VH-VL binders against q5vz03. Designs and how they scored, part 1

No score or structure here was measured in a lab: all are predicted.

Target 1, 156 residues: q5vz03
Amino acid sequence: MVDILGERHLVTCKGATVEAEAALQNKVVALYFAAARCAPSRDFTPLLCDFYTALVAEARRPAPFEVVFVSADGSSQEMLDFMRELHGAWLALPFHDPYRHELRKRYNVTAIPKLVIVKQNGEVITNKGRKQIRERGLACFQDWVEAADIFQNFSV
Positions, changes and structure headers below are counted from each chain's first letter, unless a header gives other numbers; antibody chains are not in Kabat numbers.
ipSAE, averaged over its two directions, is called F for ESMFold2-Fast, E for ESMFold2 and O for OpenDDE. V2 adds 0.75 times the mean of E and O to 0.25 times the DockQ between the complexes of E and O.
[cut] stands for letters that were removed.

## First folded at step 7 (VH-VL)

Design xf6
Fold by ESMFold2, look of step 8:
Structure xf6 (fold): chain C 156 residues (1-156), chain A 120 residues (1-120), chain B 112 residues (1-112)
Amino acid sequence: as target 1 above (156 residues)
Amino acid sequence: QVQLVQSGAEVKKPGSSVKVSCKASGGTFSSYAIHWVRQAPGQGLEWMGEIIPIFGTADYNQRFKGRVTITADESTSTAYMELSSLRSEDTAVYYCARDSEESDWAFDIWGQGTLVTVSS
Amino acid sequence: DIVMTQTPLSLSVTPGQPASISCRSSQSLLYSDGETYLHWYLQKPGQSPQLLIYEVSNRFSGVPDRFSGSGSGTDFTLKISRVEAEDVGVYYCMQSTEWPYTFGQGTKLEIK
């Protein structure tokens, strides 16, 4: 993820800091633009949580998938409360990292919630992650992982 | 259902400024970009810029950067577009429009338009 | 800026007959996600524009099924299978694949 996240750090809802490159290496990455005070964000977040949990947290064979929350909340406390209340065990850009504004601009996010599925180099697989989850559930991940060119169980 | 209601028509002199308001009702205001599009008499449509109220930042068509200021007030669910240093070629109907819930980067809800006439 | 060119600029159609409007872009509207962000609007006389077709071929909610869109790359078409009196107005294509968003010049549809 060096193209869009470089050497920056991400955070969990429990306050742990992780290195973005290490946490996202060889995974399909979903950039999740949302905010606590946005009713549609609050409606979608549990669906995304179920999706993530089924693919990653409770799966027999965890999928190579990670979510990075890019908050549009008004304060770090609003962001953290939102994550604690409704989010899955995924990651977020720190609230005070100004890069969350650069990501919004880079992906031309004009409405929230928005789920942008990206390759390791930051190129967009789909801007319609929310719609695809609603319409196809877990099945949509197959298309994402194929497009992402990630490496799992390769021979040498 | 969201409705966008704009301020009334204005007649302005060259060199002055105009500020058009766009009030949203019946839905979520802050989570969708509000765009400004103008239409000169007998002419087509021209995108001027946008603001996403929840982010509090505006982005502009470079053609208008420096003369256009787009703002939003979440507490009143109102967006504003101010155009400065008016010229006669700025005579147009100015529309606000909202990003679609159904489509990416299309405009599904439009205000009624505000005619701004610049007489010299 | 991407230039959008519509043809024809004006169209007179007998009620009940089909109509076709073309929109050509100066560069491909294919986005990296495999989608094409080309949209069609209708501006009826004295009214604001209204969305008809989004992302090339998807009919917006409430739009009659006599309207359809097609195309790819740089060449796009809006078709009306059977023109009705209420279809009178100016049709615009718009691209939002890249900034700034740009519109075609418009095609005025009139009833013969």
Scores: ipSAE 0.665, ipTM 0.862, lowest interface PAE 1.5, mean pLDDT 90
Fold by OpenDDE, look of step 7:
Structure xf6 (fold): chain C 156 residues (1-156), chain A 120 residues (1-120), chain B 112 residues (1-112)
Amino acid sequence: as target 1 above (156 residues)
Amino acid sequence: QVQLVQSGAEVKKPGSSVKVSCKASGGTFSSYAIHWVRQAPGQGLEWMGEIIPIFGTADYNQRFKGRVTITADESTSTAYMELSSLRSEDTAVYYCARDSEESDWAFDIWGQGTLVTVSS
Amino acid sequence: DIVMTQTPLSLSVTPGQPASISCRSSQSLLYSDGETYLHWYLQKPGQSPQLLIYEVSNRFSGVPDRFSGSGSGTDFTLKISRVEAEDVGVYYCMQSTEWPYTFGQGTKLEIK
């Protein structure tokens, strides 16, 4: 069971609702804090998209990985536009979900973009997901999987 | 080149309030936390609080709870620190500083400092 | 609050000689993400503090390689392999593992 989001619902860029528990079960979860008006966010998001696409979206054997976007945008529309423009096919916490603020506080997010890699129970694997992706590409995911102690075996 | 430029020196009476500004230029403002740190004459550094402009949320050192208010204006890329009920012990140079891109919760850019003198 | 204790509080060094500053925390600075958020700053006379080392051992951009940081848990050290005149000032360690952030007392480095 995924404890960080519990029984909450996530959304896709197309507006579909997804149960967090089902979507994140037995996966490495990346909490992505970003905003459209943040230039560094706009620069990094395409890189994250490629990362996600390679591991999950277009992989023959999808990796146990999911991204949950936690928006710092100014409006739901701005968030949606951002997702449609640059994001991968990952999930997002709804804009009006007050849990966005709680997650920000819980993980002491003081700058964006930030990619926090967490276990199902919410324990932090690394706060440096952004840096690791930039420096190591797909190679960093193996470390995350090992740290996450997921039931299924996976090798990059 | 990213810079933080603070407002000028202040002379205040005990019991009054002071509001110091910190304007960012040459880079992103809203995406990084702005911190306030003060230094009494001949003394060390003391963290007062921080704000994340894009979030609009501030955190404070409990020592100053109730007296310090930190705000930010994204439209002008300016952060503010207001300290009320001033005491002589509040005489210090007040610095604003920004979270580093290289390290979370480290300060890589500092303002030039603002001297606030509290005297009767 | 985490108490940061620096030793010594003052240091006089002959140019070209090494210097070492210790910083101890009242509790472990290891964060849940496996990182240790202990940083070193230098405040030169009449100037604002400037970042030297972040997360124990990483030199900030532009910082000479004669500066190095080490340590773990509650015990940390800043070393200068060859002190230069431009290194004069007050050095501060800072922890940002817990709120509120706290600084050491500072170590004043002077040239003999």
Scores: ipSAE 0.571, ipTM 0.875, lowest interface PAE 1.1, mean pLDDT 93

## First folded at step 9 (VH-VL)

Design h2
Fold by ESMFold2, look of step 10:
Structure h2 (fold): chain C 156 residues (1-156), chain A 120 residues (1-120), chain B 112 residues (1-112)
Amino acid sequence: as target 1 above (156 residues)
Amino acid sequence: QVQLVQSGAEVKKPGSSVKVSCKASGYTFSSYAIHWVRQAPGQGLEWMGEIIPIFGEADYNQRFKGRVTITADESTSTAYMELSSLRSEDTAVYYCARDSEEGDWAFDIWGQGTLVTVSS
Amino acid sequence: DIVMTQTPLSLSVTPGQPASISCRSSQSLLYSDGETYLHWYLQKPGQSPQLLIYEVSNRFSGVPDRFSGSGSGTDFTLKISRVEAEDVGVYYCMQSTQWPYTFGQGTKLEIK
């Protein structure tokens, strides 16, 4: 993720800080633009949580997949409450990191919620992640991983 | 019913400014960008810029040399476009349009248009 | 800026006959995600534009299936299989692959 996140830090819903490069290395990354006070964001977030849980948290072999929440919330507290209430165990840009706005512009996000699936170099795999999850469920991840330039883990 | 309703026609002198309003109803205003597009008499369409209300961020077509300011008020579900230093060439119908739900970066709902006439 | 060029600028068609409108861009509209953000609008006389086709070939909800879009790269076409009286107006293509978004100059369709 060196091209789009550099040496930035990400946060968990519990407030822990992780380095973006280490957390996202060798994964398909979904940039999730959303806000707590927008009903469509609240409607979609549980579907994304189910998707993520099935691929990562409850999978026999966790998929190489991570979600980075890019909040459009009005305050740090609104963002954290949203994450704790509805989000899966994924990551977020810190509320005070102004890069949230640079990512919105870089990916030309003009409506929320928006799920942008990206390669390690930040190139877009699809802008239509929300639609694909709604229409195809878990099957859409296969297409994303095939488009990604990632190194697979060694098998046991 | 999803709808964008614009303020009424304006007659302005060269060198003055105009501010056009665009009131949204029937959908979550903050979730979708509002775009501004103008059409000079007998001419085609020109994209002026956009505002994404939830982000509070505007993006502009550089052709307007910073003469355009686009804002949004979430409490009233209203977007605004202000054009300053008006010239006779700015006589046009000004439309607001919503970012499309179907597809990306298209416009699915348009306001009725606001005629701005710049005349001495 | 990406320049969008439509041909013809004016089209007179007998009702029931097909019509075809070309739109060419000054550079490829293919985005890095493999999609092409080329859209078509119709502006009927005295009305605001309305979306017909998004992303080259997807018909917007409620648009009759006599309208179809095709193309790739820099060359795109809107076709009407059988022109009807209510199809009169000015057709615009628009690209949104890059800022600023740009429109073609329009194609006026009239009934002969």
Scores: ipSAE 0.760, ipTM 0.896, lowest interface PAE 1.1, mean pLDDT 91
Fold by OpenDDE, look of step 10:
Structure h2 (fold): chain C 156 residues (1-156), chain A 120 residues (1-120), chain B 112 residues (1-112)
Amino acid sequence: as target 1 above (156 residues)
Amino acid sequence: QVQLVQSGAEVKKPGSSVKVSCKASGYTFSSYAIHWVRQAPGQGLEWMGEIIPIFGEADYNQRFKGRVTITADESTSTAYMELSSLRSEDTAVYYCARDSEEGDWAFDIWGQGTLVTVSS
Amino acid sequence: DIVMTQTPLSLSVTPGQPASISCRSSQSLLYSDGETYLHWYLQKPGQSPQLLIYEVSNRFSGVPDRFSGSGSGTDFTLKISRVEAEDVGVYYCMQSTQWPYTFGQGTKLEIK
């Protein structure tokens, strides 16, 4: 099974490089499309951060969840500042990676912030990750895990 | 109040171009795609294309054969639709519409429409 | 392109009576995420279209509960339980499951 991010490299807010295949193995992946200059993104990002932190803190390592930030920012620096200011300790596609554009088109992102929940192979679990987090909190994650059908022992 | 306000009516000659504007207010312009839809007199609705301001990327209905250009200016919260090589069949009311906040890939806010008349 | 076909193209309804409009797509509107992106709009005389129903059955904010949407796959229906004078206009279904987005021909609703 081919991973959505294939042999791509992801980055942390500290600039560390991580292999996507290893980092996303056996996880529910949330593709997060957002930008710092967009007020709705700034409003939702802290909620996503709390959501992410709660899951990572409560799960047996490695956590069965990962967020991959796909930036719509205007520059690499703007993206980095956004990550440092409001983001959780999740991963991001490098700003200069042309795959950002392909992902936006692949999932038909027409508004941000957008949280697309996918399997490791890129198959969509739900396009409504943002709505589900806002309405149900951590309760929505169980549905994602079940849909992803991954090997894990996690209880919300 | 969320609204889209379009430019005024246009009268054009065949072969010329028209550029319609759509100014957004009451929401974060860059966050939502703007779509263009036209309606010929007494006819239905036809989707022309869309642009996502934050990405600066536009998608088009290929039926227009490259005659449509959609752009957006984030600094003025304004989207534009330019139609070239105008024909009499292009006579229509042109609408801009916002990608929905409540639903996905629906249009929840519409401009008031701009009548473009193409005649010799 | 996905062809959207509405029936009827026009109907005249006595106030207080129900109305039903059908919309059929040339192919399934089920998207990969399990959702179906079929929407309904109303264009009142001399006005811009306005969103009534999104994703088959969800009433848009401010839309009276007299309006309801249903369906799946290729067959969809908009229902008005009790038609009022303010419901006069042309109703359109639209699919946004596949590019390009396409509309039905429209259904003109008049008061008898």
Scores: ipSAE 0.823, ipTM 0.928, lowest interface PAE 0.6, mean pLDDT 94

## First folded at step 11 (VH-VL)

Design j1
Fold by OpenDDE, look of step 12:
Structure j1 (fold): chain C 156 residues (1-156), chain A 120 residues (1-120), chain B 112 residues (1-112)
Amino acid sequence: as target 1 above (156 residues)
Amino acid sequence: QVQLVQSGAEVKKPGSSVKVSCKASGYDFSSYAIHWVRQAPGQGLEWMGEIIPIYGEADYNQRFKGRVTITADESTSTAYMELSSLRSEDTAVYYCARDSEEGDWAFDIWGQGTLVTVSS
Amino acid sequence: DIVMTQTPLSLSVTPGQPASISCRSSQSLLYSDGETYLHWYLQKPGQSPQLLIYEVSNRFSGVPDRFSGSGSGTDFTLKISRVEAEDVGVYYCMQSTQWPYTFGQGTKLEIK
């Protein structure tokens, strides 16, 4: 299974570089399209942060889940400030990576914030990640895992 | 409170161009796509294209063969639709509409419409 | 382009009676995410279109519960359980599963 992000590198909010393939292996991936200057993005990002923290960052047994931020910000600095201020400890596609635009087109993003839940190969599990998190909280993750058909013993 | 307000009616000659504006208010303009849809007199609705202001890139219905240009100004929360090489069959009411918050890729807020009349 | 075909094109209904409008697409509107992006709009006389139903069966905010949508694949239906005078206008189905977005011809609903 080829990662939708291929051999690309992702970044953390601290500027560390991470290989996408290794980081996303056997995980449900959430592509997060958002921008700092957009109020709806700023409102949802903390919710996503709590979601991610509960499942991954502070979990005794981290769930097979990763968020990849695909910024719609106007500059790399704006993006970085956004990540530092409100984002969880997830990953991001570098601002200078033109694949940001390709991903936006591929998943037909017409409004942000948008959370697209995908398999590692890029196949869409749901376009309604934001709605599902807001309405169901952590309970929606079980559905994503089942849809992803990942071999694991995780249960929410 | 959320609304789209369009510019006034236009009367144009064949071969000329028209630019219609759509000013948004009551929501974050940059976050939602603006679509343009037209309606000829007594006819149905035709999708023309869309733009997502934050990205600044537009998509078009290829049936217009490059005659349509859609732009957005985030500083004024205004979207624009310019139609060139006008023909009599371009006579229609032109609507702007917002991509929905509730349903994906649906239009939940519409402008009041702008009548464009093309006549010699 | 996906062709949307509505039937009937006109409908005259006695107040309090039900109404049904069909919308068929030339190809399946099932999207890769498992959702179906078929929506219904109402354009009242002299007004702009307004959203009624999104994604086949979800009523938009403020839409009365007498409106309902159903269907799958290529066949969709809008139903009004009890037609009221304020329901007069032209109803449009629209698909947004693929570019370009396309509308049905519209169905004009009148009161007898």
Scores: ipSAE 0.898, ipTM 0.945, lowest interface PAE 0.5, mean pLDDT 95
Fold by ESMFold2, look of step 12:
Structure j1 (fold): chain C 156 residues (1-156), chain A 120 residues (1-120), chain B 112 residues (1-112)
Amino acid sequence: as target 1 above (156 residues)
Amino acid sequence: QVQLVQSGAEVKKPGSSVKVSCKASGYDFSSYAIHWVRQAPGQGLEWMGEIIPIYGEADYNQRFKGRVTITADESTSTAYMELSSLRSEDTAVYYCARDSEEGDWAFDIWGQGTLVTVSS
Amino acid sequence: DIVMTQTPLSLSVTPGQPASISCRSSQSLLYSDGETYLHWYLQKPGQSPQLLIYEVSNRFSGVPDRFSGSGSGTDFTLKISRVEAEDVGVYYCMQSTQWPYTFGQGTKLEIK
């Protein structure tokens, strides 16, 4: 993600920071635009959590997949509460990083929740990640990983 | 019912401004962009700009030379479009429309339109 | 700006007969995700526009099966297999692949 995130730091819900390049290298990356006070975001987040958990957190061989939450929340406390309440063990841009708004513009996000699946160079694989997860479940990741420029053999 | 209800018709003098309201109901207002589209009498449609209420950020068609201001009030589920330095060619019906739930970057719900007439 | 050109600008059709409306863009509407953001709207007399087709060929919920869309790149078509009296109005194509979003000039459909 050196083109759009690789020079930045990301955070966990527990407050740890990680380097974006190290955390995202050779992975399919999902940019997740959402906010705690928006009902559609609250409705979708558990489904994304189940998806992530099955592919990464509880998998025998974790899929090369990471989620970066791009919060539209109004305060750091709202963002943190949302992540702790409903999110999976994925990453986020720090609340105080104004790049959250630059990513919204870059990917033309006009409604939330939005899940934009990107390649390592930031090119869009699909901006319909929410719909695909809802309609196809884990099977949609196979299409994403085959479109991504990464090294691995994955099937679900 | 998902609905966008706009303010009533207005008659304005050249050089003045107009502010049209668009009140949303039946859905989560903050989650979806509101777009503004105008239609001069007997003419086609022209996209003016958008706002995404949760972000409070508006984006504009440059054709309006900085004359348009689009805002949203989450507490009242209402979007606004203000057009300043009015000219006679700004006489049109002004529509608000919601970003589509089905599909991307299409408009699935439209307000009833607000006629703005600019004349001396 | 992407220029959207519709043909014909006016169309008179006998009820029960097919109709076809073309929309051409000044550049490709293919987006980087492999999708094409070309949509069709109908504005019935005295009404606001309503969405018919999104993303080239997807019928919006509640739109009758007689409406279909097709095309790619720069050339797109809306077809009505059997025109009914309620189909009268002005049809617009719109692209949202890039800002600013732009509409075609409209095609007025009338009953003979």
Scores: ipSAE 0.791, ipTM 0.902, lowest interface PAE 0.8, mean pLDDT 91

